# Designs tried in a protein design chat: VH-VL binders against Apical endosomal glycoprotein (Mamdc4). Part 1

All scores and structures are predictions.

Target 1, 160 residues: Apical endosomal glycoprotein (Mamdc4), of Rattus norvegicus (Rat) (q63191r268to427)
Amino acid sequence: SHHMATDFETGLGPWTQLEGWTRNFSAGSMVSPAWPHRDHSRNSAYGFFLVSVAKPGTTAVLYSPEFQGSVSYNCSFTFYYYLHGSEANQFQLFVQAQGLNTTQPPVLLRSRHGELGTAWVRDRVNIQSAHPFRILLAGETGPGGFVGLDDLIMSNHCIL
Below, numbering starts at 1 at the first letter of every chain, in headers, positions and changes, except where a header shows other numbers; antibody chains aren't numbered by Kabat.
F, E and O stand for the ipSAE by ESMFold2-Fast, ESMFold2 and OpenDDE, each averaged over both directions (binder to target, target to binder). V2 = 0.75 x the mean of E and O + 0.25 x the DockQ between their complexes.
Where letters were taken out, [cut] stands.
The coordinates of atoms that the task and the answers printed are left out; those that the model quotes come from them. Centres of patches stay.

## First folded at step 4 (VH-VL)

Design s1 (from d4 with heavy chain S103W; framework fv_bebtelovimab)
Fold by ESMFold2-Fast, scan of step 4:
Structure s1 (fold): chain C 160 residues (1-160), chain A 120 residues (1-120), chain B 109 residues (1-109)
Amino acid sequence: as target 1 above (160 residues)
Amino acid sequence: QITLKESGPTLVKPTQTLTLTCTFSGFSLSTYGVGVGWLRQPPGKALEWLALIYWDDDKRYSPSLKSRLTISKDTSKNQVVLKMTNIDPVDTATYYCAHRGYWLYYFDYWGQGTLVTVSS
Amino acid sequence: QSALTQPASVSGSPGQSITISCTATSSDVGGYNYVSWYQQHPGKAPKLMIFDVSNRPSGISNRFSGSKSGNTASLTISGLQAEDEADYYCSSYTSSSTVFGGGTKLTVL
């Protein structure tokens, strides 16, 4: 089956951004205890993940490719996130539809904040949109904190 | 041990450009999440934040002074430089550089300060 | 003008408690939970006393405590001692800037 999977080991794949998310790995940086000791995809200190480098008052936003609208299928998106080291950490997932000649406002589907332990957390959203759409992943890192992403997986019903 | 030390001219004339250098040890400004800022304090007056530079070269400036300020870093030399143009006697102050640790929003270590007097 | 308002001075006797307020102006710079307090003795660089509203760095006496309610942050010093005589500055981080209060001179009578 066709699916789109991004593990960040060689780049961003089809995901895009203006700024604020960076690829990194645990062993390659002098980082705080808030950072994971290993990535999710390889379970390795040398495996890559994304980390939000958005400063307070700004937001890092990662954009999926545009997917086709359908009333017949549910596009399933599975991802792993890591929030630790600050109560002010924030992660949000939005879906943004394209209307007739207009971009619709993003719709919030997930919101997570603070410290969620020292393990990568799996989450899944099901998206049904009659209009073409994109997924937006927004991260804000609080003082001394870490907000990260790994293993972004789109099901075979997410049609490019 | 994190230490910072300010250097530059102690006496400058009006209309000149003031250049101050912060030299530090005990950390690298290539370290993820770290920043260095500049602050000043005129004699007998309050502290004023001037500028901040992060490890990724992201720069922030005081809104009231942004047109006069340039902050830059030389990571290989462990230095941060502040330039202030069109100096005026009201810019007479003790100038401090200070460290922000990993994603901290406060200054945890400060230099001793350097007094800059602006007069003709 | 400072975006954070502090009283110009405060005084107390040894062993007493005093509180210094730090109030955000209409810009609501105190709306973020990123309030710090610095102590400055004459001729010295500022020293961090409190960060993130109520946290103490290692080595800072538990006589110093911080709190925040609405747009006002407070530094409380209990068991006042002669060496506490200094200027105290509050600071807050906003999306556009770092701001400092006007400073409060503490006199230990």
Scores: ipSAE 0.150, ipTM 0.692, lowest interface PAE 4.6, mean pLDDT 86

Design s10 (from d4 with heavy chain L104G Y105W; framework fv_bebtelovimab)
Fold by ESMFold2-Fast, scan of step 4:
Structure s10 (fold): chain C 160 residues (1-160), chain A 120 residues (1-120), chain B 109 residues (1-109)
Amino acid sequence: as target 1 above (160 residues)
Amino acid sequence: QITLKESGPTLVKPTQTLTLTCTFSGFSLSTYGVGVGWLRQPPGKALEWLALIYWDDDKRYSPSLKSRLTISKDTSKNQVVLKMTNIDPVDTATYYCAHRGYSGWYFDYWGQGTLVTVSS
Amino acid sequence: QSALTQPASVSGSPGQSITISCTATSSDVGGYNYVSWYQQHPGKAPKLMIFDVSNRPSGISNRFSGSKSGNTASLTISGLQAEDEADYYCSSYTSSSTVFGGGTKLTVL
């Protein structure tokens, strides 16, 4: 495919995590009122999304594969997120560059907080990096809330 | 609906390990977002949180007591176990287990409590 | 040295309203802005009365209400009844712990 796209229907694809993001769907169990009634990729109560666990003081982090650095290309990342049910909800997007013999600290490109309604929201970031890099997607769910992700799309200018 | 009940010894000697069991019904500790916590209340004093275990086996402990506490679960038996080492007379308290649902950082259903007296 | 400070006691007569305060002495507690209130009768387990500052669980009388201003949360009980006589505890969450106030004894005269 011309794009690296992940809809979570069958797994995480090339994305990785240690802990905290869970694949789930809205019809699977008795869910909180903050959960979406459908996923974004399939518009279905049986379609999968990622949801961040509601644990105080912890952050779930999802990692992209490493992309090549280049000052001559435009890499864009499009994603859908859902923040509902708590003012303490947080979502952050970082880019982490790999320097010579050193991993750089993550650089924050997007931050979203709290209550953003009952719809999946589209966002897009442009990434320019002279060094190899990864995208980090961090979610922290507040009390009674929901922080979710679906449809992660890297443009064809993002070189693996 | 949701019920919890504490069990264990009512009298423990100083330096021993206290083991308490919470047996529950009306929910599963494999359900996404659910946790079970332990709390205590010395006679005439305030409530104190001790530990919490989540459905995914993630464990949280009171920072001041962390070195003395171990929480575990047996999902098939609907049980959560708390162990506290090196018991002292100041640990005399009523011990409670309580349910924590996905929808908050509060405890919505509590066991009846079990009084544990630490004495020689 | 509790992270949440409550008055030791409060009293009122049947039909009156009383308010119990809960003041955060730590910025971590105040920053979360998520306060719960528990009622405890002698010899019984605590019962959740209010969560997330102002929300009532199903079955809790609307005579009980919660609010917050700055770093102080308040539980208000209107139309006091004899059965309201109990200890009341506020609670909140920090980054590392669940914390409780010292408790307030409500006497209904």
Scores: ipSAE 0.007, ipTM 0.607, lowest interface PAE 9.4, mean pLDDT 85

Design s11 (from d4 with heavy chain L104Y; framework fv_bebtelovimab)
Fold by ESMFold2-Fast, scan of step 4:
Formats: structure tokens, sequence, C-alpha cells
Structure s11 (fold): chain C 160 residues (1-160), chain A 120 residues (1-120), chain B 109 residues (1-109)
């Protein structure tokens, strides 16, 4: 059971960004044989995923909606990532809590870099925050590298 | 099958504005991640990067020259234009335009270059 | 100084292997993971030979290889041939710029 799921087939859903993450698909956009030949949602060369579009020195950041805090339940976030590149090719997941009248610094929960992946990989984080919070997904692309995301799934205990 | 070609004046006078055009084929500058850069090489000297424009109109300039440089694109004409103001004899060089692919920090295809001589 | 330092010249005999170094003198050149190498014959445009330290573009001879150790990237050319005589430039990216080494002139006997 999922409270909120985003497969990027029609847009970003409730996720937001300033720049850097781009919806794309394999058939018309494959630059390297090491890049995904199919998306995760549809297992199709025409299915959409999210990719961090490379500009040297640029980090793309995707923001979740703000979720309510709770001391009673963990919000579970499941996602699929595809990483292929040098050590400069990086993916990070942060949780940023909104305190009363102050935004807390982001807290790093996942960091992956320099992976030579050849498939979509499933990962899951459990988030427990007494304060409202957002999830931040940061992608930095190294030369010829790929940093991709698909199927972002929030559990029933992630309350908007 | 990606090709680029530089064009512009071969002789310019000091203090003038140099305008160079890169005309390309085999790719579109509306393609995600693609960029076109300008570089130069004075006779007998090393290569120097000048400017870069990306598909989304994001522009990058050499820090030492950015006050003198303007890069622009016309995606419908497959052209990128570089303007350099207040030209000086030390700007005498062969000027190249070059293609940068998605997520590349390098230039994979280059134009033949155009020699620009600056003299009075 | 140049952000990337190369020797001015290197020489070798046909069939020999030679190596050209490229050392970053600035910490703004991030880890050298994005080092590329270009070959330039007199009067011609540069040609990409190596990218991302050790990768060869399609069509480039396997006699050309790239590597790095610490803050020094290296281009190695094995089985030297007369046609390899050219200038070789290393290049990398900083947060604000694309930088090139000073170039190395390779002479083949």
Amino acid sequence: as target 1 above (160 residues)
Amino acid sequence: QITLKESGPTLVKPTQTLTLTCTFSGFSLSTYGVGVGWLRQPPGKALEWLALIYWDDDKRYSPSLKSRLTISKDTSKNQVVLKMTNIDPVDTATYYCAHRGYSYYYFDYWGQGTLVTVSS
Amino acid sequence: QSALTQPASVSGSPGQSITISCTATSSDVGGYNYVSWYQQHPGKAPKLMIFDVSNRPSGISNRFSGSKSGNTASLTISGLQAEDEADYYCSSYTSSSTVFGGGTKLTVL
C-alpha cells in the first residue's frame, strides 16, 4: 500500500525543483551503452525516468512536498536509482526538518558515488521526524556519467 | 557526422568588436545536455577556453575575459555567435568552436578553426 | 602559473612507449576524474584522444591509454609511429572554467 507514488510518466507529480533534473527516456536520449536502456516503471525504452542533466559544477536538487512530523510513526520512502560514472558522479538523499520559525540544516541519509551500475537499484529509508520535513534528492553528474531516479514511493505513514 | 565551421573577419583593428559565427550540423542545440564552446589558440601557444553555451541558454565564460565576451545561440539556424569587445593585437589567434555532449567536460568534435589577425 | 602542468617536449623512437604527464597545481581542479587528452597536428584542429582519464572515443587506437595517480594524469602511447608526432594537450574542468595544459610536443625519431 502506497500513500504517494511518482513514476515520472506524465510529470513530476508533487515533487519540485529549480533546475537540473529532467524527465527523459532511453530510446531517443541514450548517449552511452552504459546508460539505462529502459525505465523502471514500465520496463520500456519509451518509459520516463528522471535524470540529473550534466553541467560541470551543478547539483540538481529535487524536493518532496512537506510531510507532517510524528513521534509515533516512521515515514518510509522507497526509490529506484541508476548510477554509472566516476567518483564525481554522485547521488545524495537528505531530510530537512522545518522547526518552528527556522529551517534546520539537511541531514544526509544516503550518499552514493563512483558506482558503475548497470541496472535500476531499489533503496529504502525510514524517516522519523517530530517536525514537518521534506526529502531532498541531489544528483551531480560526472563526465559521461548517469544519475537517474524512478518510482519514488511514500508509505501510508508519510502524511501530507 | 557532427560538423562545425567558424566564420567571421580574418583581419580586425584594435578597439573594434570581433564577431564570430559557428554554424553546425549533425546535432541540435535544443538537445538536453548539449553545448557549444569557443576556444582560441595564439600562434605557437596553448589552447584557451573562452565561452560555452548550453541547450537551455545557460552561458559560461572564461573568468579573465568575461567582461569582453558575449555568447548567444540561434537554435533554428544551427548557429552560435561569439562577440569579443575591445580587440587587441594579443587576441590574434585561431578561433575554434566545438561540440560538448551530454554530461561531457570535454569537446568531442571541433571546427577547422579560423585565424583572426588583429593589427592596425 | 598554468593550472595544469605538462612537460614542454618528449621524444621516442618508433615502436617505443612514451608517457606524457599532466599535473594539477590547483585544488580547484577536482580530483582529475575529468581529465581529457587532445592530439593536434600542425595547422589542424585538436582531436579528442582520451576522456574521463582513461576512456577512448570510438576509432582511437588502443595504443593510446590514460591513467592517473594522485594529482597527476598520464597519457601513454605504445608502439610509437611517425604519425603520432604532434602536440598533446591535457584538459580538465574547474567549477568556473575549462582549463588546458601548456601542451607537450612529441617528436618521433
Scores: ipSAE 0.007, ipTM 0.596, lowest interface PAE 8.2, mean pLDDT 84

Design s15 (from d4 with heavy chain R100S; framework fv_bebtelovimab)
Fold by ESMFold2-Fast, scan of step 4:
Structure s15 (fold): chain C 160 residues (1-160), chain A 120 residues (1-120), chain B 109 residues (1-109)
Amino acid sequence: as target 1 above (160 residues)
Amino acid sequence: QITLKESGPTLVKPTQTLTLTCTFSGFSLSTYGVGVGWLRQPPGKALEWLALIYWDDDKRYSPSLKSRLTISKDTSKNQVVLKMTNIDPVDTATYYCAHSGYSLYYFDYWGQGTLVTVSS
Amino acid sequence: QSALTQPASVSGSPGQSITISCTATSSDVGGYNYVSWYQQHPGKAPKLMIFDVSNRPSGISNRFSGSKSGNTASLTISGLQAEDEADYYCSSYTSSSTVFGGGTKLTVL
């Protein structure tokens, strides 16, 4: 297909970060009870996902590549998230547009907090921007909690 | 099951560098979500946090002492080392190392502590 | 940075309940979701009694409970026993550091 899909099985793909998101799998490390028993992409305890590290005061931010703007098409972003084990868990999705020689402030499109159950949850946002833009995925894990991401899918109208 | 033990000199002179070693068992400092911290308590005073090292070698230091402190780990030996430069009599304290688990907001297992006296 | 204030001492009789307060001098409520309490007997290392405001580690008596209201966290000890006589420290997390209260000496009369 013409979409950009990242399942984290071999790395971050085109996504980037400075710190805070870690590739991991359920059976691969000593994990808390808040962790999922399997990933979303493979439905396997050995399949990889991203987890926001549970370091005090750390907000993990993952950056998409920059996409072209268009007045005629929207860019559809589908993703799976997991928030469990702490009321202090937080996940936010921002879109950041590139203005004339300046980067615009991020605009919040999704916010999720706390305890959302023991399943990977699908969400989708539609982005229409006349200017080039990128997506920011911010996670902060509360005490004893888990904040995770898997299967990041950009539609064929998300043009690099 | 988790145990930690501090070791190092018990008497040091002002201006020297203090080196303390924490040796632990019952966990690995390569395990996701694990950290080991150093704390101290001067005689009759409150506890003070000094430094912490995470499983991924990320480090945190007390802002007031950051310029004097270095924390490092040797995962193969199950050891964490704290170095404090330019020691002063006010640094006289019992020094503790402690385990911090997945949430990293508290210390659930502590070493017995080692008293370090700073005098000329 | 937030300072944590504890009373210097508290006393009670066997079988009674006592409460030790830990009060923030600032309104940094984010840090107060991460309150822990430690018990320290003379000459011994601190022992974790309560974490994340009200959670009790495995093996800690249910006579010990934690709570928080506004800018004050509290440790309550019910059915007071002689072995509860110790120093008690509260602790909270900030984005830059872990801070401790001044400690409270509990005397069991």
Scores: ipSAE 0.297, ipTM 0.734, lowest interface PAE 3.2, mean pLDDT 86

Design s16 (from d4 with heavy chain G101P; framework fv_bebtelovimab)
Fold by ESMFold2-Fast, scan of step 4:
Structure s16 (fold): chain C 160 residues (1-160), chain A 120 residues (1-120), chain B 109 residues (1-109)
Amino acid sequence: as target 1 above (160 residues)
Amino acid sequence: QITLKESGPTLVKPTQTLTLTCTFSGFSLSTYGVGVGWLRQPPGKALEWLALIYWDDDKRYSPSLKSRLTISKDTSKNQVVLKMTNIDPVDTATYYCAHRPYSLYYFDYWGQGTLVTVSS
Amino acid sequence: QSALTQPASVSGSPGQSITISCTATSSDVGGYNYVSWYQQHPGKAPKLMIFDVSNRPSGISNRFSGSKSGNTASLTISGLQAEDEADYYCSSYTSSSTVFGGGTKLTVL
């Protein structure tokens, strides 16, 4: 297929961050009962995912590359998330447009919180922006919890 | 295995600067998410957190002591150094350094501790 | 934020279950009240027993369990044994500080 897909098996790909999202796998030393037993992309205890381990007082934020503006719902973003082990888990998806000489405030498109069970959950958003834009994925892990991401897929109409 | 060991003077005089060194093995402070903190415990009293340094050189200090504390790291030597200025008898305590995994909110491995007595 | 409040002491007999509470004294708990528990024997460094409310490090007995209800976290020790006699400290992290409770002395028998 002709789309941008990131499975975290070899790195962050085109996604960037300052801090807070960490690549890890279930069989690693950073496991707890709240962690998934397998990643989504490989269905393996040795397959990598992204987990939110932001420092207290900060939110882990992952940034997409900048995409060109679109005048129709032809840029589709599909992703898998995992929220388990704490009612205080939070995950938010924002779109941030680049205005004329000014970055616009992020616009919230998805908000998930709390305990969503022991399975990777699929979600999809359609993004329309007249201006160039990027996607922000924000995670905050609650006490005893896990907030994770895997398989970030941009459709072939999301133009870099 | 992760091990940490504190070193520095065991007796210091009031108004001096206390310098403590934490030497560690079994991990690197260049590893994403990892931090090392300093804590103390006066005889018979509760634990008190002093300072924390992360892999990216981000530093956090106890708000009540921030003006007196400096934390630094030497990743190549596997060392973290804490300096506390204007030492006072109330600073008499066992000082610990400890490993913080993956920017998580706890300390999983601790040094033995070093007792520092402040007296004239 | 205010210090975490623990009872000064708790006691139990071998085989019993005991619970130690840890209460945040602030109304602003949010997602930053992450609780860990440490065991300290006399003359020894603290040992991590529980992190992030209810998770156990590898090698820690499942007799130790953690929970949280509202602004109070609890450490429960089941099947109490003589070697459990120690001081127990809860700890939480805020955006600007790591705080410890005053400690609870557990006496067995």
Scores: ipSAE 0.014, ipTM 0.583, lowest interface PAE 6.6, mean pLDDT 84

Design s17 (from d4 with heavy chain G101L L104G; framework fv_bebtelovimab)
Fold by ESMFold2-Fast, scan of step 4:
Structure s17 (fold): chain C 160 residues (1-160), chain A 120 residues (1-120), chain B 109 residues (1-109)
Amino acid sequence: as target 1 above (160 residues)
Amino acid sequence: QITLKESGPTLVKPTQTLTLTCTFSGFSLSTYGVGVGWLRQPPGKALEWLALIYWDDDKRYSPSLKSRLTISKDTSKNQVVLKMTNIDPVDTATYYCAHRLYSGYYFDYWGQGTLVTVSS
Amino acid sequence: QSALTQPASVSGSPGQSITISCTATSSDVGGYNYVSWYQQHPGKAPKLMIFDVSNRPSGISNRFSGSKSGNTASLTISGLQAEDEADYYCSSYTSSSTVFGGGTKLTVL
């Protein structure tokens, strides 16, 4: 089973962005109590995660590579998120299909808001698209908050 | 003690580029969570937010003015600069810079403001 | 319409209480828990009076209080004094901007 897994320890891997998500870790001078004490992939204060530095009115968007469409297989996407410290925290997962002559608008598949505690939370979505598609992970951090991602895992049925 | 002060031309001609500088003391833009914004107020009108820059060089702009605005910082000089292109008489206003923390949606310390008049 | 609506004016006599409303008219206005209020005297910079609906900065009189109900935030000034005569602006955020209300002129009769 060849799958695409990204733990952010050395970079973004195949994921891309224009702006707003940054790689960071918990060790060092921590000024916000909303930050996790460790990442998910290494369970370490020196392990890397992504944090949304997008303030209200702007969202950080992370883009997957384009995957092939299929009517036979579900592409399963597992990820870990951390939402703490603000009721205005927002995380959304979109699927964006490639139309024949244009890219279609993103379709919201998952939404999480606000204060969800002090632990990395596992989520999993099954994506079924007859057309080529990509995944968009959108984060917006509220005042005093933290919105983070770690361990993005695409199943072996998510074909590049 | 946090203080901010705006400086720049008080009279500008239509179509020119307006450059305003905010000089501050009592904090550093190298400090995690710190930001500085620009706001304006035309005579007798409401306050309008223009732009914001944070310690990590994250920049935010008013959507209606985004194509005309550039915000930048010089952390070593404790300065934030706003540039507005293609100035028009409707841009006549008092321009303010103000301190903001990432943890809040408000401006807690303001400069005194500088009146910029746009006329021929 | 603006995203935040305030009355244009309000008036009161010394010693009375007055209330200024700030109503979110757009569903895009972010969280009613993040409303701030600014006081502005003529020719002066705005001064933060209230943040996060009901919190006072250090040095602000407890005669100034903030509250909210539904989509409306309110600034209440008790024991009204002549020095309270000023313009008052509410502020919050939207998905695209930091927004301000149109302002309310408080006249102390």
Scores: ipSAE 0.006, ipTM 0.529, lowest interface PAE 13.0, mean pLDDT 84

Design s18 (from d4 with heavy chain R100S G101P; framework fv_bebtelovimab)
Fold by ESMFold2-Fast, scan of step 4:
Structure s18 (fold): chain C 160 residues (1-160), chain A 120 residues (1-120), chain B 109 residues (1-109)
Amino acid sequence: as target 1 above (160 residues)
Amino acid sequence: QITLKESGPTLVKPTQTLTLTCTFSGFSLSTYGVGVGWLRQPPGKALEWLALIYWDDDKRYSPSLKSRLTISKDTSKNQVVLKMTNIDPVDTATYYCAHSPYSLYYFDYWGQGTLVTVSS
Amino acid sequence: QSALTQPASVSGSPGQSITISCTATSSDVGGYNYVSWYQQHPGKAPKLMIFDVSNRPSGISNRFSGSKSGNTASLTISGLQAEDEADYYCSSYTSSSTVFGGGTKLTVL
């Protein structure tokens, strides 16, 4: 019963970023036709989600806290994403391990692109790493599009 | 660029230990996310995963065969070795070694396979 | 028994499209996104065609596509060619192991 869940209603929780991911909600100041009418966690126009607003030529990257490695079980990560309104939308999930004396290159586990409809989509990845690691969530929104995230859920075996 | 080749005995007697060697080129088994696995296929039957060794020497085994299997690596020789104890005629199969580019259990480059016949 | 169920055979004519299903027979396989597909010609090693449900390795024709709905993954081959005649295996990662389906023999009529 010891999972880490982030619904973005009050902030980013333990997740970090430099720039590019913005907390917002459907009833906010200005919404494009590509935006969802409701968030996933609250099913409300006033519920918060993350949207990628990275500048041209850059990608928004969200970083998990560092998790401990394990040889006995995997860390299960469940998340919800929304890709609508542009064929140029991109979303990628990477795992980056901390090796002995070095940070390893990120390894791509998921890639989604383009137009995937008008619903929040559930996805889940199982991560097996003997070394400490972080999850990286990368988004790039195409012209007139929307790339969003909500409800990031780590299983009990994702040990801080 | 990436190549793998299996070697070992083609004929083995019941109760003996089977030792198979995978020699590879075109990648380093020190690269993050990389693994080398062993799989087998009895004549006319489905593929079965046996074991995998990761870049960090972490090892995974098929639960039904774990007590019989040992996987090891020698990075200086670009080799991965699989040992299977107490061999039986039902272990007759073509044995493959294969490259995994990530910490996931999918294999993008395979050796040609070596047929191991267990005679009684 | 196998955790993944495939039809034993499927057939089609040149130029047609066919679909091969791969259904999880237990909740342990579930909706995992570690579904891969392999093509095997007689006497040869398997070749990776699809990984992570729908991703194609470099060099694999866009005639091959993967998808998933619920607990069923599908491999679709469009514009069938004689060289597509082969055995096709699905595979999925579980919490404890990698499992393979029983294989589907594709005949191009």
Scores: ipSAE 0.000, ipTM 0.475, lowest interface PAE 18.3, mean pLDDT 84

Design s19 (from d4 with heavy chain G101D; framework fv_bebtelovimab)
Fold by ESMFold2-Fast, scan of step 4:
Structure s19 (fold): chain C 160 residues (1-160), chain A 120 residues (1-120), chain B 109 residues (1-109)
Amino acid sequence: as target 1 above (160 residues)
Amino acid sequence: QITLKESGPTLVKPTQTLTLTCTFSGFSLSTYGVGVGWLRQPPGKALEWLALIYWDDDKRYSPSLKSRLTISKDTSKNQVVLKMTNIDPVDTATYYCAHRDYSLYYFDYWGQGTLVTVSS
Amino acid sequence: QSALTQPASVSGSPGQSITISCTATSSDVGGYNYVSWYQQHPGKAPKLMIFDVSNRPSGISNRFSGSKSGNTASLTISGLQAEDEADYYCSSYTSSSTVFGGGTKLTVL
């Protein structure tokens, strides 16, 4: 069996975006004290993560690949996030189901705001959808802040 | 206060494995944020980074030399060891170990260096 | 090709000011916020003079200053003294490595 893990060390993998998320690392591009000193996947100043460069009032959105619907399996999604340096920071996780020739509105499953400390934080959601679905990860970075993601892990019950 | 010293053979034959030891004082490699790296400088040439080990045993290697390098630490002895396999005359250089602090962006204290000559 | 380019040599007279450039060729714009400068006297280990473009370690003379513009970082030494004669290396980080410039030999005339 095989789970899908994306550590951003070589690219976005199967994840896609319209704009606003950038791959970066601590030693190469730390522009403020709000940035982490290390990524999560490698615990290294050379390791890559995603950072939201979207301004307040605009949102960077990252899209998972489309997963199959199931009434029998729950899909478990584990991820790491870093929010620091601004009270205006925001991170949201949505699930968006795909109906027949129609896309349903995104459903919010997680919301995080502001300054959550100086460590990568683990979170996990369980997703059950009868229809095909994708995960949306939305980030807004406040002035002088940092909103980042690393290590996006889909369980083996998440079927592509 | 922070001091580092390199030790190892000064003359090595081609194809052998070079083992260098860095012994340090004034800090512990169990301290959060601390790292120790290895660098080298061939005679008359530029500095080249080889490898780095962090407090949490995370290891990083020069991409061009990664297959030949192994870095390890013995925290109880205040030592970091670098091994380089399949030594070649082109590896003749002064080898340095150096300390990196919590900022993880520069080497602030260096050992005196040890010259390793590779010849038959 | 090297990621950081320095002039091979620079010279100045005592009391004058000189500048050594370090130009990045990798196009990793974010990486240039982490430029360090090292001084190396013959037969000795490198000594950190400047880190993160413009910061001085404790104990380093304020005659040494760092700056950057675009993809070029600069080390400036004011009030040049005979003891400043040495090799100077710039250094920065990339996604996979710590890289060094080719080095600049400073001659104090």
Scores: ipSAE 0.006, ipTM 0.483, lowest interface PAE 15.8, mean pLDDT 82

